# VHH binders against Uracil phosphoribosyltransferase (upp): the designs that were tried, part 9

Target 1, 214 residues: Uracil phosphoribosyltransferase (upp), of Aeropyrum pernix (q9yen3)
Amino acid sequence: MVAAVRVIGGETPLARYVLKVLRDRTTGFPEFRRYVRIAGSILAVYIAGELGWVEEEVETPLGAKAKELAPAGPVYLVGILGASLPMVEGFASMMPEARIALVAARRVEEPGRLKIEVYYSRLPRMFDGPAVVLDPMLATGKTVAEAVRLARDRGASKVVIGSIIASRQGVEYISSLYGDTPIYTLALDPELDENYFIVPGLGDAGDRALGVEP
Short names: E, the ipSAE of ESMFold2; O, the ipSAE of OpenDDE; V2, 0.75 times the mean of E and O plus 0.25 times the DockQ between their complexes.

## First folded at step 1 (VHH)

Design p16 (framework vhh_7pa5_2; at its last look DockQ between E and O 0.02; V2 from the best seeds 0.00; counts 0 for: pae E 18.3 > 2, grease 25.6 > 24.2, placed apart)
Fold by ESMFold2, look of step 2:
Structure p16 (fold): chain B 214 residues (1-214), chain A 121 residues (1-121)
Amino acid sequence: as target 1 above (214 residues)
Amino acid sequence: QVQLVESGGGMVQPGGSLRLSCAASGFTFDDYAMSWVRRAPGKGPEWVSTISYSGGSTSYADSVKGRFTISRDNAKNTLYLQMNSLKPEDTALYYCATKYFSLTGYHYDYWGQGTQVTVSS
């Protein structure tokens, strides 16, 4: 299996404008956070095509009938705590009834490997609808893969990944584990550096979105 | 024109070895992960192995771990699969595969024509 990847920066100039602001080293904390939120809204427009919809008839103030679409059932956003918070809010602003689940993870030092520990989660007992895993930076893919695993273990038969920037390595890693899981990202960047930052990337999305460097 | 051409298949006895090759052209080979996928008689496709664009990361299906080794030579635009300790259940048509990402954000699945591996005694 190879994951389906859609690079939104090739489809709309608005995504490239958002990327310009987020990549710019001079963009300060409030503007960075604001544009992470906007990126989340753009992702919602594109990811909507992966979600389930039903036709629904409505009556206009003129008394005329129109057939439109409504969500087929619950939609779950899975936010990876840190920089994803504004992104989740932006996505949810487009689908206000979406439910929000949370995952918190950290790097754990292991000889010869990079390991991720999930130390907190708030997940539904069962995912009775599609799950959208949101992380601004799909770097090594290890944290996102764990979030996908958690959703699948709780019954999610459809998982979609949304990011602002993905690395080739991160996409390859997800593909090796979950080749049927679509990935939507504004940009696909070629590599990771020695500290696992995406290059050219945008730096540390958590630090830049939250306004602190620990 | 993206092109993937597999070779190196054949008939071997159980316990034997084969080395498959996949020659790639028409794209920048070292920008993309590469995979081997196999299709046994009367069955659907089964993922076998994937190697990262640089060759630094590899992964394998449980059914082949310890017996198969994926590798690549980016200077020669060639993907390899070393298959050792072959079993009758490894009999299949073996394909190399990759995805290509368009400027519009669409992706493409590219597959070769396959090379047949038959393991029988």
Scores: ipSAE 0.000, ipTM 0.127, lowest interface PAE 18.3, mean pLDDT 84
Fold by ESMFold2-Fast, scan of step 1:
Structure p16 (fold): chain B 214 residues (1-214), chain A 121 residues (1-121)
Amino acid sequence: as target 1 above (214 residues)
Amino acid sequence: QVQLVESGGGMVQPGGSLRLSCAASGFTFDDYAMSWVRRAPGKGPEWVSTISYSGGSTSYADSVKGRFTISRDNAKNTLYLQMNSLKPEDTALYYCATKYFSLTGYHYDYWGQGTQVTVSS
């Protein structure tokens, strides 16, 4: 198998600056949320390379013709509720025509295994274009894998994953199920703790991005 | 359930004309750029033409510019290719497709069996 992971922190200092702000324990929730939004915009710049494009000829205000790129068709963002909300907004700010789908899932503890239950979704009847699954934390990969499965089951020919921090275990899990699904992340961290938090990570992305601890 | 059904191919002599049609169903045709791609015997797929979702812009391969015209009827969910001044080199199976490329590679999705065009005397 080939690991289809693109670590953006290795490609631009801006991504590492965003990670510095998000990882810093002293960063308050309003600034944390702002930088999750910025991370979404950075991901859009890089993930755009995976999306479908066509050449189109346009006429400039001067009457001259030029060939430029346009989306081949609809693009769907699939946000994993809750911490992904500012990330989806950041991505959509770069591609305002992108359509937004949502998946809400929870972890169900069972002896010897971790189960994922999807308890809410807002998905198109058919994905007639590529789907970008967005979740700030790719920890075990199980929630993201379920979202990828839902998109593929509804016709998505291309699925791309975007995260802010991915664990090696999560990447390996996704690659074992969907080896052809590209993963774009600002950082790749080496391990998970006993509670499935990414280490060094940034803590609980939901609590820090939304300012509410349920 | 996505379907693309090509029709209108046939046998024609050099200098002749044909009009291909592609009937689309199962997706929002009006929101999607559409393309014609052809496959000649013994060759890989060759992009022929693309039209934007609104029909406002078009592009053509250099080999067919001035001879072929791509068009669409969004009310009928139908894509067309008007082929004039046909040459033997235009002989191929023609597919209605979503022509797209990523900056990391090229993609072609074919959703039909194609329609055969043969140009021979």
Scores: ipSAE 0.119, ipTM 0.559, lowest interface PAE 5.0, mean pLDDT 87
Fold by OpenDDE, look of step 2:
Structure p16 (fold): chain B 214 residues (1-214), chain A 121 residues (1-121)
Amino acid sequence: as target 1 above (214 residues)
Amino acid sequence: QVQLVESGGGMVQPGGSLRLSCAASGFTFDDYAMSWVRRAPGKGPEWVSTISYSGGSTSYADSVKGRFTISRDNAKNTLYLQMNSLKPEDTALYYCATKYFSLTGYHYDYWGQGTQVTVSS
């Protein structure tokens, strides 16, 4: 199966503006954080369509009845630390009832192999609904894939991926493992460099968002 | 091949009870949260209930809370829905599925053919 990919930058100028600010090398970490948060909010608007909703009748202050929607069940955000922190906040601001889970992972380079090591996780014992995996950069796809696996292993009913920028290689990798997992991204970039950075990308999202270089 | 086969539907009077079953095969059943979804005539699909992979946690639509109970037997690869105090509004085709229904349509990896539940006096 090929994972469905929705590139939001092609649908709204606002997403392109967010990308402009984030891709700009002159953007400082305060502004970068702000726009990563905005990106999270934008993603929430689109990814909400993938989630379960139920009709609910409410009475307005005028005494009239209106039918609107409420979440059918719990929704989980799975943030891949640390650049996803403002992203998760942006998403959660749009869906305040969402539950927040966190995963920290690092890349370990071995000869001829890139390994992902999860060294911290705050996950529910069991997922009782869909999980939204949030990572600003979907580069090789390996880190995101690990988060998807963790969510699935713990019973997530559906997994959706949200990124600011995804690479074609990353999307293909996800598709090869989890073809039924839709991917929402602001941009789809064509390639990775020798250091597995997305090109043109936006550099290191963690460094730029947190203002700390390890 | 992945298969979900619902059973246990039928016609009952208001206030009656039914127990639905869903037999799963072709995938690792206990790796997934399972859900019941229903579709009434002339209405869109409605999420009913979900149970976590181990059965340790459950969730329900407000319309069925206190009346319906979802459960599962992972050793038998079977999902259940105990429906008590049935109402005419519960009349629908009931599906078991691995995912929720969404506003963009059916996003289930797998779902069955459904079992008909009719509540009528």
Scores: ipSAE 0.008, ipTM 0.219, lowest interface PAE 10.9, mean pLDDT 90
ESMFold2 (binder alone), look of step 2: mean pLDDT 81; pTM 0.802

Design p17 (framework vhh_7pa5_2; at its last look DockQ between E and O 0.02; V2 from the best seeds 0.00; counts 0 for: pae E 16.0 > 2, placed apart)
Fold by OpenDDE, look of step 2:
Structure p17 (fold): chain B 214 residues (1-214), chain A 122 residues (1-122)
Amino acid sequence: as target 1 above (214 residues)
Amino acid sequence: QVQLVESGGGMVQPGGSLRLSCAASGFTFSSYWMSWVRRAPGKGPEWVSTINSEGSSTSYADSVKGRFTISRDNAKNTLYLQMNSLKPEDTALYYCAASFPDYLEDTGYDYWGQGTQVTVSS
């Protein structure tokens, strides 16, 4: 099974404008964080379609009845630190009742291979609903895949991925492991460079968002 | 559901030949670098050969160079290892292994098969 990929930049010019700001090398970290947050909010609008909803009737101030939707159960956001912080905030602003889980992972370069090490996690013992994995950059897919695995192993009823930019290779990798996991991204870029950065991408999202370089 | 299933192993005399196959399913085969790794009794795993995603680049351990040939058919999701001039030292369980998206020689792999036994004995 191949993972379904929805590229939002092709559906709304607002997403393309967000990408314009984020891809621009002259954008400073305050503005970068602001637009990462906006990206998170945009992703929430589209990913909401993947989540469970139930119809509920409400009475308006005019005394009339209206039927609307409420979440069927708890929704979990799984943020991959650290550039996902404003992203998670943007998503959560659209769904304030969402529960927030966090994962910190780092790249460990070995000869001819990139390894991912999870050195911090704040996850529920058991997920009682769907999990949305949020990472601004879906590059090789290995970091995101690890977060997906953790969510699945802990009982998430459904896992959905949200990114600002995904690479072709990253999407293929996720598909190879979790073909039933939908991917929502603002842009799909064609390749990775020798350092596993997305091209054209937006550089290092962590450095740019946090204003601190390692 | 990722699967790598090796076949083609058996018993041969020194100087003989075998052709191993590895049937892959449950992942995008054409995106992965594929490798053969073997494990002899009482020894750790030994890298044998690697081929890149497109099949345009191959590498071999010194112990098998000139005797073994790795190839792949992405249309059939199959990896091959032609083994010629087999020696008793080649006796081992041979594993098919997949790595993404990196070029690897003898490091870790993402997926493994169960292995096929090759025995070279007079």
Scores: ipSAE 0.016, ipTM 0.362, lowest interface PAE 7.7, mean pLDDT 91
Fold by ESMFold2, look of step 2:
Structure p17 (fold): chain B 214 residues (1-214), chain A 122 residues (1-122)
Amino acid sequence: as target 1 above (214 residues)
Amino acid sequence: QVQLVESGGGMVQPGGSLRLSCAASGFTFSSYWMSWVRRAPGKGPEWVSTINSEGSSTSYADSVKGRFTISRDNAKNTLYLQMNSLKPEDTALYYCAASFPDYLEDTGYDYWGQGTQVTVSS
């Protein structure tokens, strides 16, 4: 347990309602996808505090001036292809000028070993602003860690992780590599099973969100 | 007329240091991201480091991280690369390159220098 983890389910009942829908085995794929998108929007509200803001003055239709906030510069979302698609869209709906980067990764099988290979990416030449890595399930943390590495190597001075459910193992792994990287998640679950699924979790987020079985 | 002119290369023993400079003219230097790219004998271009327009963000290839430092001085239109703890594998022709800030990854650069040779041998 590190100070860089924020569990949103402890802060708003709306996050727990979203989790109830997503965890429920009877939730069908259209509703599951809708609520993954809603989870992305909730994450944007909470993660906004990690992003840079500047005060800007605006004039209302009454001719009065008000001081409000605007992003200090570009904000990048890094979607890990598959289940993150609706989540990225939900986040972006709250910050519509955010730029979207993409990473596709796969597990490379070795007995007793999990290795991640990035086989496709669409990334800016440099992250000239904070990067938010979005993955619905922070299970072992290995795919997320690779996305964090890619963003940092391309100049991101601030990286934030957003997930719907994180495992304790995944959080510990990220902390061992990137202890200065905040993790925001709706839930923190205690364990992984023998196949590295989060328990109690919500099952396979990709299958449930996308409506196709890879 | 756009020019990028590198200097500061030379021969050095393993473990030594060099500082490369790149003098820019003929374009608005402060509006461009600047990179160092190197070519070892018989190899294609290898990206080394990039710095954004105002110098507030930098990035490095894994092979040089912790040993090389990129910097820029926009008042002097000059890009720098401080290279410490040099290894024989760092032997290459080092190019200064400029690109307009990318919305997405771009393998092209708008302007290139002629390169400066760095040779690390014992």
Scores: ipSAE 0.000, ipTM 0.224, lowest interface PAE 16.0, mean pLDDT 87
Fold by ESMFold2-Fast, scan of step 1:
Structure p17 (fold): chain B 214 residues (1-214), chain A 122 residues (1-122)
Amino acid sequence: as target 1 above (214 residues)
Amino acid sequence: QVQLVESGGGMVQPGGSLRLSCAASGFTFSSYWMSWVRRAPGKGPEWVSTINSEGSSTSYADSVKGRFTISRDNAKNTLYLQMNSLKPEDTALYYCAASFPDYLEDTGYDYWGQGTQVTVSS
């Protein structure tokens, strides 16, 4: 049984350098935010292969013709608020025509389990193309799973997940619910602590990316 | 001149079925997302369902999921809503509405029909 996950840290030293900066406890919030943005741009390079493309012929300034690729249709980014904001910006900087949707969720602790409540979303009436769900931390997978469900229920032709760090538990949870949903992550970490933080992880991505603790 | 003309409304008993149609003219129907929006007595407009230009993707309000089916025939410039297992709460004036593809759920519609009345009572 193989998880449907692609670990980018194994494919480019740049991803591992980004992880080094984000994992380092001494990294302040401005530099942390900067590298979350860079992580989003790296994810765009790899996730682009999952998106639809069509050949287009263009004329160069020299009057010669060249065939290159353009998106086959609309592409949607679904950002999980809050730490995903610079990540979404980084992704969109590589694909400026991408449309941005938002989901806000909070943890509600119940005896013996973690429950997720979605309390705000800004989504299209219908996804007229693929959706890329972005969350820096794929911990239990429950928040991301809810965003995947919302995109699929509204007609997304394909859903792809992008994270900076995913836990094995979170990947397994997503795969158990949505076996055809690809997961792209810079790192795959082995465990969660008692408060459902990824270990070794990078701590609280929201606090560190936004510079404000709620 | 753009026209959207709804038909198929009427009075029906709870648990009954109705099929609404919307005939479109005056614009390139196949380029537009089509929606059904209803207005119940004493309430504001409530979005019911949307279908994309090609008919390959649909979405529904939670109150109608599993009971209503939206479809379209681009060759006939016609939008449909099959309504099954109707409830008194479905009583409303039903409008078809056209929007050029827009990614925001709260945006307005470009064109509206005049509406067709559906009354579910016993």
Scores: ipSAE 0.000, ipTM 0.321, lowest interface PAE 12.4, mean pLDDT 86
ESMFold2 (binder alone), look of step 2: mean pLDDT 88; pTM 0.885

Design p18 (framework vhh_7pa5_2)
Fold by ESMFold2-Fast, scan of step 1:
Structure p18 (fold): chain B 214 residues (1-214), chain A 121 residues (1-121)
Amino acid sequence: as target 1 above (214 residues)
Amino acid sequence: QVQLVESGGGMVQPGGSLRLSCAASGFTFSDYYMSWVRRAPGKGPEWVSTISSSGSTISYADSVKGRFTISRDNAKNTLYLQMNSLKPEDTALYYCARDSTWEEYLSGDYWGQGTQVTVSS
């Protein structure tokens, strides 16, 4: 159930440094946004291993031949709006040929029930390659699960999730629905509070990354 | 119109048992994954258990493994949660939730009104 999660904070000190800056309540929005971008770049380094590659032969300036890797085909980033925007940019800076898709969703509360509503999306007609779903916070997992479903329905045979902080409950939720979908996250935190925020977390990623409270 | 109605909650002593039911209407129940989620006073929602549309895949939160059993009756459009060896920590409002069907613009996990479970002496 949590077997598919890879916690990058355990693999590089740079990820823990990024988490220190993002978790610190005194970090202002320009620095917060910068480090969300850096987190996206770190995720790209680790998630690259999940993507398809082919060997290509190139000629160096010295006239010698070398075999190196190139993407096997199109790669799609699926950003969950809003705080994912700098994260998507950070990922794309490492893989400039990646295509960018977007999903915007919100929680709609009705007496006695909670609904997730997708109110905007920009998706390809078909995913003719792998899809990487990016959201800084994997809290309940419901919005991310919806993005995974949309990518799979449109032909993505491989979907990978990238987050900065995931809750254990959110990872369990995703794994129960899509056990074959790898989750890469810088940190795995134990719980959610009464307002569905990850604890210890980093607070509201959208407010802190975008610098605007709605 | 999607409707989920939970029932079967109540007060019980530690070590006791309760069976929760969720009656579903307004959709093809057998096409959806179903989950139980709980919310304790002053805490966020905690996922409890999920069962696939056919019932072939089942998962549980570590806190309830071995004590709770999720099941479904697709002919009756009903989801169940058998709760054994109840602890004070299980005190919460219990919700059943439907996973969304896949269409580009169809989204939403629908939560019922909940049923209260109180475990105390």
Scores: ipSAE 0.000, ipTM 0.221, lowest interface PAE 15.0, mean pLDDT 83

Design p2 (framework vhh_7pa5_2)
Fold by ESMFold2-Fast, scan of step 1:
Structure p2 (fold): chain B 214 residues (1-214), chain A 120 residues (1-120)
Amino acid sequence: as target 1 above (214 residues)
Amino acid sequence: QVQLVESGGGMVQPGGSLRLSCAASGFTFSDYYMSWVRRAPGKGPEWVSTISSSGSTISYADSVKGRFTISRDNAKNTLYLQMNSLKPEDTALYYCARELSFDYWGEDYWGQGTQVTVSS
């Protein structure tokens, strides 16, 4: 099996409008954060097809019965701290019953090498449903790959990745490790710069989404 | 099955040169950072050099800067280490290593190694 990447920017003009706002260097942090949240909601619409559903009968106010869908079981969102916070909120606004897990990682820079250290996580003992790993930027794929590994190690039989921008390198990295893990992203950008930022990208998503530059 | 097979080691005099190769199989080579790591007799592993997946970003340990050159051929799934101005201190078993995860310091998969002996 081959990992599928689905580029939502090719499927709806709304995704490209969101990308326009997020990529624009003149966009201030409050508007940037708002559009990261909107991106999370758009991702929920597309990723919903991966999550499993059951038919449920409801009675309408008119006393008639209708068959509609409900989630088959618990759904987990795994947010990569920090820029994913508004994205997780956006996703959860579409599925309020979703449970939220968190992974915090940091870069340790060496010339020519990116090292990721996971220093905090809030994960269930066992994933008893699908896990959606959310990170606005799928750059090298290494931080996201660690979140996927942690979810799979804790029993997640289905893991899906959602990002706003993914690099070709990051997608191929995930595919080489987890060929069965679907990747949903608003945009697929061709390259990384010397500091592992996606180009053309949107810069530092954490700085821009949270309004705090360390 | 992931496999890394090193070759090109041997005996050489101080000041000499050797070129090491690492043939990779069982994964998409062009997606991974690759490193050379060495282990001298009675010592722990020492990182030597790393090259990015595209080959555009390279780093070296201070002990080998200016003497060693790392390179890769993604079409051939092969990693190289050109070693010049070799010193007795460079005597070690040299490993090709793939980086899978950076949540731990080091590399995730190592080959069998190739012996480099610098003596006279």
Scores: ipSAE 0.000, ipTM 0.112, lowest interface PAE 16.0, mean pLDDT 83

Design p3 (framework vhh_7pa5_2)
Fold by ESMFold2-Fast, scan of step 1:
Structure p3 (fold): chain B 214 residues (1-214), chain A 120 residues (1-120)
Amino acid sequence: as target 1 above (214 residues)
Amino acid sequence: QVQLVESGGGMVQPGGSLRLSCAASGFTFSSYWMSWVRRAPGKGPEWVSTINSEGSSTSYADSVKGRFTISRDNAKNTLYLQMNSLKPEDTALYYCAKGYLDEFSSYDVWGQGTQVTVSS
């Protein structure tokens, strides 16, 4: 069977240009953040095909009728804080009616287990439409998986994941839990290092996008 | 605009070898990762191998690892797949694909590909 992952870097030179800027160690935080935003906009173009649409007739300035598409209902972006913020804004710039939800999570290491704890969220009581979970880096997949679970538990009709770089391990983890959840990413990188950074990757997306190193 | 033309398939006995070629045009071949994908009769498409733009990094499906070698000639805009120690289960239509693919990638197969049949 075909896997759930779509790698946009193979489909448009613009995605590879964005990846060049983001991967380049010499790129400063203002340009890094700008290109994370641009990556979000590119993802919106491709992920739009997963969302519900309805035909609507509009009248042009010439008085003629044209049939075009509009969203079938509410669409939610679920941003994983912090590096996802410019990515969410980039996506929303393409779909201004999208509603924005937020999840903040941390890793809690316990003997024999890695636990993801959600310590802040701004989520609708119920998702009355599809949810797009956005995180620039899909490394282990555990944080993204928790966001997918929260959206599904609250009734999301469909969940789609968008990232800038995904690891093979992270994709495998998501697919093992949520086989029908599509993953759209600009790049798919083969490895994680000992600290769970994606290799070759782009380093620490939060530090590079936000310009503040905690 | 993007055109990929596969060739080099044929009929071979188990243990034999074949070399597939993919002639690329309509894009800057040297700037893209390239992949091979196959579809066996009655089955869905299966990723086989991927090579980076420089040819310095390669990856393979577990089923072909150690037997197949992916390579490229950027001066000739051509991708290759050297297939050794062929098995009946390698029988499939083989397709060249632009970009990075692996076992988790989504892809559509278009065109005729090149047929590889391994039988005694």
Scores: ipSAE 0.000, ipTM 0.143, lowest interface PAE 14.5, mean pLDDT 85

Design p4 (framework vhh_7pa5_2)
Fold by ESMFold2-Fast, scan of step 1:
Structure p4 (fold): chain B 214 residues (1-214), chain A 120 residues (1-120)
Amino acid sequence: as target 1 above (214 residues)
Amino acid sequence: QVQLVESGGGMVQPGGSLRLSCAASGFTFDDYAMSWVRRAPGKGPEWVSTISYSGGSTSYADSVKGRFTISRDNAKNTLYLQMNSLKPEDTALYYCARSEWLTDYYFDYWGQGTQVTVSS
């Protein structure tokens, strides 16, 4: 077994620069959104190694032969609505053939428990390839876990998670349920506050990425 | 004060087994990932294994995969390393270390170490 979470901020200064912009409270929503998109593109570069590839021989304009890689089959991005939208776009810009699925979920209070309810989804009837679940913030992990479950229930044999910031608690929760699901994140932050915000984090990713505070 | 105390080391023949323990005190044990790191004679530290703060996830160095098993008992504030199929190259001082989740490069506190010697 390999490590379940890969922290990209430790591997490239570009990821740490993206984190600097996103964490900075003075960063306005247009710049914040732009860097969420860039984070999605960086995640695509690293997550590509988890996806299926086949060698193909091509002929260059010079008449010479070269062997390179092409996708082995369909790839699905599963975006958790709302802050994931620019992140999904950033990922898809690196892999234009990727199909896009969407999940919208909310917390429902019930006596003695907290339940996650999916109130909208756009998912294939069956995933005939890997699924990449994208959410900028992996806080408690419960919404992401629900998206992973939906992808697996619809036939995805491989699911990978991409986030910009993950909490230790969220990674632990996902790994306890889905030990074979790799997590790629730009940063791994140590704690959640009383309102389940990641600390030091970047605040509310939805408000900051979308520019609309409900 | 943070304290990590390793035990369970000793001499064993190749192919043998040992179980290491690490008793932790001075911090909230179940808030931290824990790691085992070893130092062989004349070499730098080598990361061996990490376990998440709940015990739900583990990772291992390629050199020990399939032979070693890391575990923890949060009720007892204790970390374990079960070492099977030991080889001479496993000879080292083994340290318990407080770490971040799934890291093999950053450790806050280390114990004093317990010696494991594998020889015929």
Scores: ipSAE 0.000, ipTM 0.140, lowest interface PAE 17.5, mean pLDDT 84

